# VH-VL binders against q96dx4r300to483, part 1

All scores and structures are predictions.

Target 1, 184 residues: q96dx4r300to483
Amino acid sequence: LFLKEGRQLTYEKVNLSSIRAMLNSNDVSEYLKISPHGLEARCDASSFESVRCTFCVDAGVWYYEVTVVTSGVMQIGWATRDSKFLNHEGYGIGDDEYSCAYDGCRQLIWYNARSKPHIHPCWKEGDTVGFLLDLNEKQMIFFLNGNQLPPEKQVFSSTVSGFFAAASFMSYQQCEFNFGAKPF
Structure headers, positions and changes below count from the first letter of each chain, unless a header shows other numbers; antibody chains are not in Kabat numbers.
F, E and O stand for the ipSAE by ESMFold2-Fast, ESMFold2 and OpenDDE, each averaged over both directions (binder to target, target to binder). V2 = 0.75 x the mean of E and O + 0.25 x the DockQ between their complexes.
Where letters were taken out, [cut] stands.

## First folded at step 1 (VH-VL; framework fv_tislelizumab)

Design F1
Fold by ESMFold2-Fast, scan of step 1:
Structure F1 (fold): chain C 184 residues (1-184), chain A 116 residues (1-116), chain B 107 residues (1-107)
Amino acid sequence: as target 1 above (184 residues)
Amino acid sequence: QVQLQESGPGLVKPSETLSLTCTVSGGSISSYYVHWIRQPPGKGLEWIGVIYYSGSTNYNPSLKSRVTISKDTSKNQVSLKLSSVTAADTAVYYCARDEYYGMDVWGQGTTVTVSS
Amino acid sequence: DIVMTQSPDSLAVSLGERATINCKSSQSVSSYVAWYQQKPGQPPKLLINDASNRATGVPDRFSGSGYGTDFTLTISSLQAEDVAVYYCQQYYSTPYTFGQGTKLEIK
């Protein structure tokens, strides 16, 4: 895999033949519905709901994708277990020191409850968003339909390991996850 | 209205380090990306690198070993350092704002000549 | 690296006539292309971003089109103040790259 920054990166797939990575029904907020196969989430309430996946990574380079099902507000990225789901208070992934999230509806990157604009257009139904975590270089890189943003590094001042793929969904939003069972 | 202004030495000797400053007025450097671009006499534009909102940087691989871009948010300034300069580094150097799509505000440019 | 190639290198167009400048990328850059105008002794000025979106304050005689690998900047009715060098630039991926430039002059 070549990153279009003139550097080559390799990444590891999460799903192996004996292990099925999926959204964790035991690490999800009250009003988020997870599909039986664990790869789709939908918020069924007028609230901000969150989930982490079943795998945790401590080293190496990791990648996953989501397919946008609805184009509304979602914050999707990487979080440690120290990121709290304070959904009653409107806090989700990217709203503390232990998570960083891509927001394709508002065109923002979130870290520590602070946002900054990014140059990707608003996501739309059918778009693919990619999430690369590079624990060797201590960076996260977000992709929209293969188009990358500049690396995000701030979260690594607070933590350097123990990351889960994680997402937060505003009212009635939905997306589908690919942790490597299908080709990227 | 946001304005950018480059400053630095007009003449630098070979093997020395070039140091340039981009001063921003009318807006905060924390609200957008800032790029450095250069243009040798009579030639086209070459992207040097960018500093993001986070303070992270990305450099042109052809210059990466020699380039450092940094910012001082309290002074609203972005700095470029280019080490081990040669005559090939003679150019007009620009800083430019990237708020969302493309570089919409540019400094006037500062001319740098590398000669003994 | 993505290579941006402009054509022609230079052109002369009569006042009031249409000028067309082309830009080709070595791989797909979606719509992530900007166009800049540079007059002698001045910094570049953004004309078009996202391939076809005219920047604020830019006259409507300037238009951009294209997607993927082939992009065009059109000036529908050339005016004297349009004499300049024009550059395309991709911001699809780093390093960001510019075309070599097209010099536009009056016939």
Scores: ipSAE 0.007, ipTM 0.471, lowest interface PAE 14.6, mean pLDDT 84

